# VHH binders against c4kar8: the designs that were tried, part 193

Target 1, 263 residues: c4kar8
Amino acid sequence: MAELSTPSPASPAPLDGGRGDELEKFTLRGARQILQLLQDLITHRGLITAHTGGGHSFMTAVLKVDEERGRVVLDPSPDPQANRRALAAPRLTCVTQLDGIRIQFPLVGLGEGQDKGRPALFAPLPAEMLRLQRREFYRLQVPLAHELSCLLKAEDLARKPVEVSARVIDIGAGGVAVVVPTGAAEFVIGGTLPACRLALPDGEPIELDLEVRNLNRQTQRNGTEQLRVGLRFAALPRAADTRIQRYIFKTERALNAKARGGL
Below, E stands for the ipSAE of ESMFold2; O stands for the ipSAE of OpenDDE; V2 stands for 0.75 times the mean of E and O plus 0.25 times the DockQ between their complexes.

## First folded at step 13 (VHH)

Design aa12 (framework vhh_7n9e_1; at its last look DockQ between E and O 0.47; V2 from the best seeds 0.00; counts 0 for: unsure alone 60.8 < 65)
Fold by ESMFold2, look of step 13:
Structure aa12 (fold): chain B 263 residues (1-263), chain A 126 residues (1-126)
Amino acid sequence: as target 1 above (263 residues)
Amino acid sequence: DVQLVESGGGLVQAGGSLRLSCAASGFTFSSYAMYWGRQAPGKGREWVSGITGSGGSTAYASSVKGRFTISRDNAKNTLYLQMNNLKPEDTALYYCAREWPSTYYDEYLAEYFQHWGQGTQVTVSS
């Protein structure tokens, strides 16, 4: 009988704490490897989340690699504030996914300029890139057509209970990431949202408690700002876990089939 | 241009209390959740507490829950940490922060913190 890949553990790391030496085997440091991975991101039109710090990020892409000058060229944000934050940041942490594998790399020395008469951001090639090929790091990017949502029971700016229907943008074994309009509700990392409802395409919504693990004011490609909230599943019953794993597997299979047989 | 300045640390006997302050400038303070973190000698950075922009919700590490109280005064752009029943293991450099990057798959890279204060030392003697 064909064995299914075991799901990722549901027990995420503590809020504080990490060890970098376990990531060495996922770290690319060869110049040719780095150039090829950057070129793959260009070819696949990989959308990149660039974290500028202070709870802010913006969406970008690698436009090209300038091998002669040893630089990457990034798409600037249409929001001037996002670009100013990026240029002021001592380090830009870029995160993306390629073929279901998490890619992460730092850029330092970011500058602004023109590329073929268009505004662009420039940085030296990264000295290293992480290619995190592990199921524990896997997050399914939820297709827009699924319209996956999570009803959050939170508080508004006046400290009153509010229900917010948040779009789920990715989902893994241990949690979801959602997008909420700025100002719709307040969140704090470490906070708990009890009795939320995750709406999967089949069956009744799953009632669950969520913990806020990540919180970013994210500037979208069109320049608008939304709040990205990373949420961990707390105390997940086995039946709910099974439904989530089945959704991920089924959706991943369908997406892979389309990629092989698409127009 | 974001500036965070902690104060109120010092030497205190076990069982004692301290109140830390964090003066914030260079941003709209009331729009951001704020955090206290700490770093003990020879150890990594530890999340201690967080509070929403309005002050309506708080969260605490299990090691300090019931002993520490986070609060904010948005009119004064100031974050506070009231620390009661202090223990020697609370000895650390305490920082306020406007962000706390934490993901269950990025533990190593969560150390890319860009908006921390300088810190204020708390030393608890027995």
Scores: ipSAE 0.595, ipTM 0.856, lowest interface PAE 1.4, mean pLDDT 83
Fold by OpenDDE, look of step 13:
Structure aa12 (fold): chain B 263 residues (1-263), chain A 126 residues (1-126)
Amino acid sequence: as target 1 above (263 residues)
Amino acid sequence: DVQLVESGGGLVQAGGSLRLSCAASGFTFSSYAMYWGRQAPGKGREWVSGITGSGGSTAYASSVKGRFTISRDNAKNTLYLQMNNLKPEDTALYYCAREWPSTYYDEYLAEYFQHWGQGTQVTVSS
């Protein structure tokens, strides 16, 4: 009875040898560290974007870490299709932020079941979690109470110019992420949106050019599909940069103060 | 299942032209932006061009701008890349894709995107 040596899952080949080394410094592999970070996500009720492939994602959260069973419990999508995609995917890529730091981790071996009588997704604990502390990755999550909007100048499906008011979900020195209704406009990665208007609370909107850097179709908890658009500031005047930075700092301070019980 | 099949690659002399095609199936082609990428030997995948679902907007990498033209025929579910004034540095395996990871996070998300074709080889000789 020849013990079929289950081939050790080939460690994903580091894409570029140099990039791998840089990523390694941001990668947590320790079981205790991973557990702690997952617990922190639970404590902070961090929303996670779960990428299932094919440009699809849904919002989820870590509900529980089962250390005894070595598994993580996730909130399933209200969209059955999203859950099917998740279960069919060889890998789920989870992306979130904690304290402005991007966290990314893969989940493999997803299953569905029940946790305390509620539908849940289960996966083995991630073998690694990426915690990106680079300043370039820092983006302020825009509080719902402090809504920012960006007026996007784009084209609709009929190639007609359209202005879309998009909610800003995060903002950094390099750009913004916005959400738009699906079908409101067409976007292409690498495309430029000229003369857009970012509305900040402190004055007149900032006119700026935006470059589309990311597109992601996302199903919300309410079942609504939205398009998340990552946008880079293509050309930002110094005055605008200053305003944005000021906003970020001010907002961050306010959030921190609130978190400390001061407001 | 999403299927993408590239064709039109080959050997061409510097300054020559090629037209690549990508036949798409398994999804509503016109509802998605489409992209061309390439991978040179020993290099990572590089974004080359993108086009909106309607074809109304296009984008190009700086390295190919003015030389390459992306287009699509939604009735035929086909994506095209007209490549003019080809250079040896354009030698690569060319891929079409329905999704493209964020260039900002591509190193982290690239593995997530599986809707790529097998590619078509373009070789530009000096």
Scores: ipSAE 0.770, ipTM 0.927, lowest interface PAE 0.5, mean pLDDT 87
ESMFold2 (binder alone), look of step 13: mean pLDDT 79; pTM 0.797

Design aa13 (framework vhh_7n9e_1; at its last look DockQ between E and O 0.42; V2 from the best seeds 0.00; counts 0 for: pae E 2.1 > 2, unsure alone 63.9 < 65)
Fold by ESMFold2, look of step 13:
Structure aa13 (fold): chain B 263 residues (1-263), chain A 126 residues (1-126)
Amino acid sequence: as target 1 above (263 residues)
Amino acid sequence: DVQLVESGGGLVQAGGSLRLSCAASGFTFSDYAMYWGRQAPGKGREWVSGITGSGGSTAYASSVKGRFTISRDNAKNTLYLQMNNLKPEDTALYYCAREWPSSYYDEYTAEYFQHWGQGTQVTVSS
């Protein structure tokens, strides 16, 4: 007689275990460090991507830090739905870049109000901020003048094949992020887009397979929505890898030289 | 509020089949790619399958490809997982989800993954 194996009944375990555990050494928890970093973001007028959950995000900025009240003031979106998602979210995950270094911090308890008579979003100061100073997480922000594009072979909403020329907004050792108009094509995390073509300035486009790793409906500062697609390089030939790495290195050096020479 | 309710799990012999369902509410279902994940006792979570909003494209973990079929009925706001040729290693609590945590490439630009339902237990006997 075959015995049936019955596992113990239990409530589903949470699927998240705090993905930042590997990143603890990059986490700032000192109040003074947090205030200084927030002030640096204000001074540099950096745009912040605020993730509201459910695959949605919007662009914002830190307008000020109110140390006396212990809160940060954010610029609201012109898109009312983005603001509603932000106010309904149990937390915002804010992501930005400062001097090429990725900054991430959570905001909880977001509220709506006014700052000097203008609409604003408010939250208590974050209890932690991630300052990821590590090369393997580096993503080069692609200059607009380079007009890097990636031709994606995907499917439209009617399930018909479509080719979408997607603008590359960042590129790193392991992949690219692209933007497409909302509704131009559909994607699924884990899906493979075969035979895509990445157009670099230094030669013929690279044919490669891409794997979808991230999908965000991103609301821009002007309220326009687009789909940001994070794509991992799959089965990348060595020659293609070399060309990508050279593009990143050359462009990074050129951008750094312009920053110094432009001062 | 977003709600996802899984059903259709149970005890099945190796080689058997089950069909899981996930009833969705609180959002425009057809606008979102949907996913199945699973968690075996004492182990971490595992991505199993995904499907685009229209249902036109699917993706599968290599461990289930050819045996599992993801589908959706957008008129009924329901996601399905047809599981054939089940093996004891498929034993797990199965969840549907509207989002999935990114790989380490997107770790700092990704939204956290949230559990959207209680899951449905699948137990495959030898």
Scores: ipSAE 0.433, ipTM 0.793, lowest interface PAE 2.1, mean pLDDT 81
Fold by OpenDDE, look of step 13:
Structure aa13 (fold): chain B 263 residues (1-263), chain A 126 residues (1-126)
Amino acid sequence: as target 1 above (263 residues)
Amino acid sequence: DVQLVESGGGLVQAGGSLRLSCAASGFTFSDYAMYWGRQAPGKGREWVSGITGSGGSTAYASSVKGRFTISRDNAKNTLYLQMNNLKPEDTALYYCAREWPSSYYDEYTAEYFQHWGQGTQVTVSS
């Protein structure tokens, strides 16, 4: 009876050596640390963007950490198609933020089931969690009461120039994330959108070049599909940078004051 | 099922040219942005180029800008990469991808691409 040596799980491909070392500083591998961070996500009811591949993602949350079974319980998408994609994906990439820190972790071996009589997704605990504390990753979530917009200059499906007014959902020193209607324009990761206009509350819009860094197709709870576009400031004048920073600080202060019951 | 089959790789001398092709099937080709990536020996996979579904917009890594040209023929469900003035540092396995599997272009993690083919080897000799 030849003991079929269970092939040792293929060590995750070494992160490219030089960049790998930098990322290693931000990578949690300790079981206790991982559990704590997941618990923190639960406590803060952190929304997680789960990427299933193919540019598709859905919003989820960690509902529970089952330490005994070594698994995490996720909230399934209201979209059955998204759940199917998640289950079919060899890897789910989960991205979230906690206290302005970007958190990223992979889940593999997703399954569906029930938790306390409710549909749930299950996965083994992540082997690693990336916690990026770099300032460049800090993004202020733009309050709905303080709507920012960005006029994107892009091309439509017919290759015609189009201007799309996009709602800014988060903003940082390095860029913005916006939501656009599906089909409003075409984007390519790495592409440049020239002469866009970021509207801040304090004055005239800022003209700036934007680089597409992220594309996420999301189905909302209402069934509406939206495209989230992550945009980097390709060239930001100093004056514009100052304005953006001022806005961020002012808004953060306001939010914090409100949270403290002061407003 | 999404299928991508890369071809056109080979051995070329520095300064030479190659044209890669990626045959796509299993999805509406024109509806998706397509990308080229590559993986050099001992290195992680890196983004090379991207093109929108319509082909109206393109993007290039700084390392290949001005030398490589991405294009597509939607009628043939084929993605192309014209590579000119090739350099030894361009030696890699080249992959095509339909869309960024993770919505995050993270230049730090380099976990950008999922390909559905075997890739095509490009070797540039000095």
Scores: ipSAE 0.662, ipTM 0.869, lowest interface PAE 0.8, mean pLDDT 85
ESMFold2 (binder alone), look of step 13: mean pLDDT 80; pTM 0.802

Design aa14 (framework vhh_7n9e_1; at its last look DockQ between E and O 0.02; V2 from the best seeds 0.00; counts 0 for: pae O 6.6 > 2, unsure alone 64.4 < 65, placed apart)
Fold by OpenDDE, look of step 13:
Formats: C-alpha cells, structure tokens, sequence
Structure aa14 (fold): chain B 263 residues (1-263), chain A 126 residues (1-126)
C-alpha cells in the first residue's frame, strides 16, 4: 500500500516574485505601518504559519514587538526539529490572517533565546508586510466621526419591503460594508437591493443599486448582535463614482495627516 | 467552494470538557493549516489554536495552553479541538478556519473572509 505522500503544501511564493507590480499596492514598507500591523497581530493573538522551505512549516505567533531593538519575538515550536529548521532557514515566510485579510511577511536572521525566562525566537522586524485584501477595490475604513450611512431597501422575513438605515463601516470604489441590527431585514447573498441611498458628507445621498456579497454576524462590545453586510455597487452612475472616489481620497488624506501628527 | 462546519459545542460546567469538530470540504484538507478561533460576547475574534497541514506543528493561545489540544484527521477532512478544564472565560462562539489561499486574487472572491465556519457555541457555566 503505497503511502500516498500527501504533497507537502508548497511554500508560499516570495513577496518579490514576478507579480511585483501588482503586489506593491498591498505591500507595507513603512516602519510605523509594519509595527502597527504586528501589534495588531499580537492584540488579536494571530496565529502564524511560518514556512521554512522544503515544504516544512510550524505554527507560531508574534509574542512581542521590541521597537527599541527592532525585533520581533516569536513563539517557538514545541518541536525542536521545527525550531532547528527555522533557525537554519535563510528566510521564514510567515503567513497569517487578520480580519479576513491575508498577511504575509518574511523574516530573516532568526535567532533563538529567552524572553523573560521563556524560550523564544527572535528576528529583525520585517522590511515589508503584504496585506492582501481579496477585494477588487481598496476599502477605506470609515472613521466613526464621519458616520456614513446607507439606506437599504430590503425585505423582511415576510417579504415586506423595509427600509434599514445602515452604518457604513468601509467603502471602496466597488462597494460598501454596512452594519445593520440583526433581524432588521433579510439578506440573500447575490440578491440585489434596488434604489438604495448612500449618504456622503458632501451633498445629497447617492441613489444606487447594491448587490449583497457577504453576510457576517458580529457581536459588539456591548453584547448586541449586528449583521455586517458586504455590498457591491451593482449600478453606479459615473457622477456617483466620482463623488465616492473623491470622498475616499479626501478621507485617506485626512487620516494620513492625522497619523503623521498633523491634526 | 470551501466549506467548514463546526460541531460539538454546548453547555458545560466549569472544569468540564468538550470536543469540537470541524468538517472541511471543497479543498485539499491536508494541504492547509487549520485554525480554531473564538468570539466571546462583546469581544472580538481571537485565535485559539492552529495546526499545520500535516499536523506536525501546533500552536495555542496562552489562555488555553495546557488545556486545549488541536488535532486533525486528514483522512476524514476533520479538525478537532479537545477542550479540557473549561472555564467561564472560555464561553464563546468557536470557529474553524482554513489558512488563506495561496492565490492573491480570486475572481469572484467574496468581499470578506469566508474561510470560517458558522461556528459552534460553547457555554461554560460557573
């Protein structure tokens, strides 16, 4: 009985591979951005698959970011052999996900030591981190202060037309994500919501058709359940597209300025 | 399409045990790392445990280390989480997740992460 050697999962492609131009827009290179993303991984206890090459990988996590020393602290494998492979590898390819986004980053110069008396792996901060959104378009996280809303024309369980005011949580050229109270309406993935109204700060609401692309139930900090609805712009007038793009651009600039300490 | 179906959740007293299962379909199960995550009421999602495709390496959140054990049966396309010495703080909706695809772009990919199951509720009473 030939043990079908299950093909070892191929190591993820290097970030510098042939699709460099396409991936550049998803690659973080800024020190602050990298630090923030690593911190987010810590905060969310993101588990990482670290690929050492040759089809080998081990599970780890970022335990700490040492900004002063410019290094990351990783949880070692309980398998000594895995740790040896990791230390021998010229490069680790770390793969994880956060909030539905694939995160990939290389680590080089891995070393072993102790952190607070516990075994740990150390590496210099990654020079780059790939944050891949599996969306056609970049989505801007809408600041809470902007309070964008979308009036959804939907149906309830009885197929009665209902209007639901939804908070927009992210927006892009291709669509929006909104949150609605659970039970406010029935949504079907692939369904179209006609004649919805997106409220932007710069003028009258935009009337548009929305296609439901994703549904996700979320529990808020206060214990309330909300439904996150991913919506695609099914029919967007050119003028509306321009307004949306302008909003995104303006907001991004403002956020970036704020992040730089300018506001 | 990737499908993940969690089961095995329920009500248990503190100190008790549960075993969660995640049935996977729509992909070569052994080729992917798998994860358990959970979401407690009023909290965000957090990772609980992970296991490589081969099962050769595992990881655990500090909060569950020594109490939870992740395993997989690649022949059955099933992921498991043995939870021992459960605490009220472990009360959460537990999700199974597949690692992200190696594909950077899939046409028609949903706008949000979909490599999660619907979850199974675990409630630990004091």
Amino acid sequence: as target 1 above (263 residues)
Amino acid sequence: DVQLVESGGGLVQAGGSLRLSCAASGFTFSSYAMYWGRQAPGKGREWVSGITGSGGSTAYASSVKGRFTISRDNAKNTLYLQMNNLKPEDTALYYCAREWSDSYYDEGTPEYFQHWGQGTQVTVSS
Scores: ipSAE 0.019, ipTM 0.292, lowest interface PAE 6.6, mean pLDDT 82
Fold by ESMFold2, look of step 13:
Structure aa14 (fold): chain B 263 residues (1-263), chain A 126 residues (1-126)
Amino acid sequence: as target 1 above (263 residues)
Amino acid sequence: DVQLVESGGGLVQAGGSLRLSCAASGFTFSSYAMYWGRQAPGKGREWVSGITGSGGSTAYASSVKGRFTISRDNAKNTLYLQMNNLKPEDTALYYCAREWSDSYYDEGTPEYFQHWGQGTQVTVSS
């Protein structure tokens, strides 16, 4: 009655809806491949963003795979509201990266429980996982030591112009993802932010126009809430594009050298 | 128990105007950006317009910019779409949504529309 304001899915929605045909070749459905990939996420301590719908997500991790019961076990959020949203959601869309490759999978039937006497979330094993092995989808996870920032010219909740220095958490050929404290500014998908400034470690900041393509209230592992904003580069000059790609390449090489070589 | 109810559609001649309304309940309306979308018969769903929670900023698809105006009244929990200079290609089922997903950027919101209305039909003749 009063609770039926939006259509509910009869079954879990496709992983990405509008790109399903193009992404089918990256979709894993074999039980052994799925189990191995989940185990790889555990081994590499992969941080996972779990999307609960309604523009909300929280950070989690796979704690274990319970093969006897056919379940995955997830780390709950320290924020009780994030856990309530997750348990109420008809599905979780989990997104992460492993060795720079985007991994995405749905979880349905999430429940509460305990693992080794500690609170945990659990769900049946996913029926499919997306392993997106294309360089054009690659997003470099920006090292905290680089302190990359993007100065955004936006409006606050009172419609007053504000400048927000947003931390860049990842960067790719087509855009960046940034985080801002909730309430610092308002954004709308499709909106344009003119004359923003992207600060790279070397050289002067790049002035560029950005388009909001993703907007998500993200609860971090420590329980704090931030607004994650996915931003597309508008009409990017060739020189700026070259600088961005050079930064990505150099940083990627440096990270790989540390991971493989050991001093 | 999020609820979105569209109204105001109808039949109109090309060049005419309509105003659509979307009544919202079950959530703190002013805390959310809101969107209008449309779906023409036999075609995919198209993003039309969006507005921030406060109403301070708006965005429009290029096909409707300058002709359509999105607005909201947070005291009445109502979203509006003023549609002017209507064209036959604007014929569609129009719906409001609290979410609009684009998964292009790695950790995007899923294409899983849990919070949208059932829509109101707009038909623009000849």
Scores: ipSAE 0.471, ipTM 0.815, lowest interface PAE 2.0, mean pLDDT 81
ESMFold2 (binder alone), look of step 13: mean pLDDT 80; pTM 0.816

Design aa15 (framework vhh_7n9e_1; at its last look DockQ between E and O 0.05; V2 from the best seeds 0.00; counts 0 for: pae O 4.8 > 2, grease 25.6 > 24.2, placed apart)
Fold by ESMFold2, look of step 13:
Structure aa15 (fold): chain B 263 residues (1-263), chain A 126 residues (1-126)
Amino acid sequence: as target 1 above (263 residues)
Amino acid sequence: DVQLVESGGGLVQAGGSLRLSCAASGFTFSSYAMYWGRQAPGKGREWVSGITGSGGSTAYASSVKGRFTISRDNAKNTLYLQMNNLKPEDTALYYCAREWSDSYYDEYLAEYFQHWGQGTQVTVSS
């Protein structure tokens, strides 16, 4: 058996540990830096996940920055409950990716109103923004045409084993994020899902043990609610790691070629 | 209006036991996984344990596995943490939460959600 090179081991931090003090070096607090980054998100039309707390989030975008009044304008959800949660939350945590870099920022004091005759959400400019320039945070957004899925072995609400076919929405070196119909199964952060099956477009599905790292009820841009589950790869065999990295690399190159080649 | 109220903390000798309670209101308790976290002096908040809405599955931090037991009573909207064989390192303010997001995938998010109880102090003496 041939090994082309020794792959670099990449392990995420354990669930019960954190590196919160190391995040300070990735935190932007200058007003000009914050305005520029928000403008970049507008220019690139980046989709943002806005977390309202209690395991809920909705998809949004920054529509504009009103520099004179010190406010940011967000796209509201078509689901009125998602908007009510956002308006009632003491803080929104906004998460997105720009040029492969994870961006996070808080919004406080959210209000509702109109922008050019359309409903909109308003907030003061954030006091800080996190720009995580670390390769291990990269997540490839999976093209819908690839139809990547992961078969999860979990338990239903009656504590009985169930298998749930979950659509993979992003994939990185350390794990995947999937969406699952709300109520199809129960999950808990820190829980393990043994013998799951990740279906890549080329080859047989990969059998993986997964650990739940994130859960939220996410309202999609069309108003539909699904459960988003962030999953870490546990004890990943080298062959499986190689297949995953190859998929990411090939897909990223194909997406970049389309973007640079025009139509 | 979500409300979580912790109780049951106190001063205990190393090797001893305590049982924490968290009274929940303002939401359908049985529909949510619940969590315990803790914050030691001068340190960040640490995930301790979690339990599914039905109570069918649990998870624990490696530092407490085998010593702590999470449970819930959905008829009473109450979450519990039985802590046995306590060590001085377990000294912390303990919080219950309806969500947790300080995993590797969401390292920054926990600082922004602010959906935890007020906490109950546990102090373990040598």
Scores: ipSAE 0.562, ipTM 0.847, lowest interface PAE 1.5, mean pLDDT 83
Fold by OpenDDE, look of step 13:
Structure aa15 (fold): chain B 263 residues (1-263), chain A 126 residues (1-126)
Amino acid sequence: as target 1 above (263 residues)
Amino acid sequence: DVQLVESGGGLVQAGGSLRLSCAASGFTFSSYAMYWGRQAPGKGREWVSGITGSGGSTAYASSVKGRFTISRDNAKNTLYLQMNNLKPEDTALYYCAREWSDSYYDEYLAEYFQHWGQGTQVTVSS
């Protein structure tokens, strides 16, 4: 009876080991972004699989982010051996998911100690975090030469209705990604923005409801902060869907033609 | 194809117990960490519990710690959640989820990036 060697759980690929250029757009490197994402993990009680190498892993959670000390506090394993492996590992690869988004980040320099009298693991804040959102639909990157905008009906911090004109950066059958100035409005993941207006080049704006699915703060090269908002079409009339699809197809064709040297 | 099928949910009185099951297929079950999550009405999804592929390590949300127990039978490709001392606030749709594949780039381009079951409804009456 050949002992089917249970394949050792595969260690997650390093963030830099893959198609580095393609993953860069999904990699957070900004300190604020990293802190926010870690805080989100805390808020949502995200359980993390921490890989220590050699096919070993343990379950943990981010308990606290210590911004002053620049460290993350993790829940230790109830297994002392797992903790020893973690502490001996040159790198801890943490994998989790939040709201259908894969999150992966490395921790280095792991140490043990106590937080408020409880055993804890400590590590410096990750230098990078990979955030991969599931795309249900193909999304066309909107050419810069094509200005699509979406008027968002949102609320500010005081819950006062505000209208924000957002640039559309990508569009698909299922939704749009937009960029807005930081502080322009308060967005909540899972929240609905009713009666927004998507401006397409082929006619009048489309009125539609949008659901916030993703928030990503980005710092531009010039130091300006922008918020990227991923929005799902919550209710899309058939006529609007047709228009969006038409736009996508036309634009793709144009882009492909250009790429082939035809335009 | 990866399939996860939850079962065992139902109506129970406060203080009661339920045992959820998740039948897994389409992948090497023991090679992946598994999770339970839940979504209450009007709330976002939250993680409840997790267990490593070997079953050697477990974790729990603070809200369920001491009441819920996650386990797995790798021979049966089944994940379990024993829920004791249930409370009305535990009312939710409970989901089984698999750890993300290491081939995250390829999966990102694929139709199915995340593997969730359909969920099983747990309702706890006061």
Scores: ipSAE 0.030, ipTM 0.407, lowest interface PAE 4.8, mean pLDDT 82
ESMFold2 (binder alone), look of step 13: mean pLDDT 81; pTM 0.825

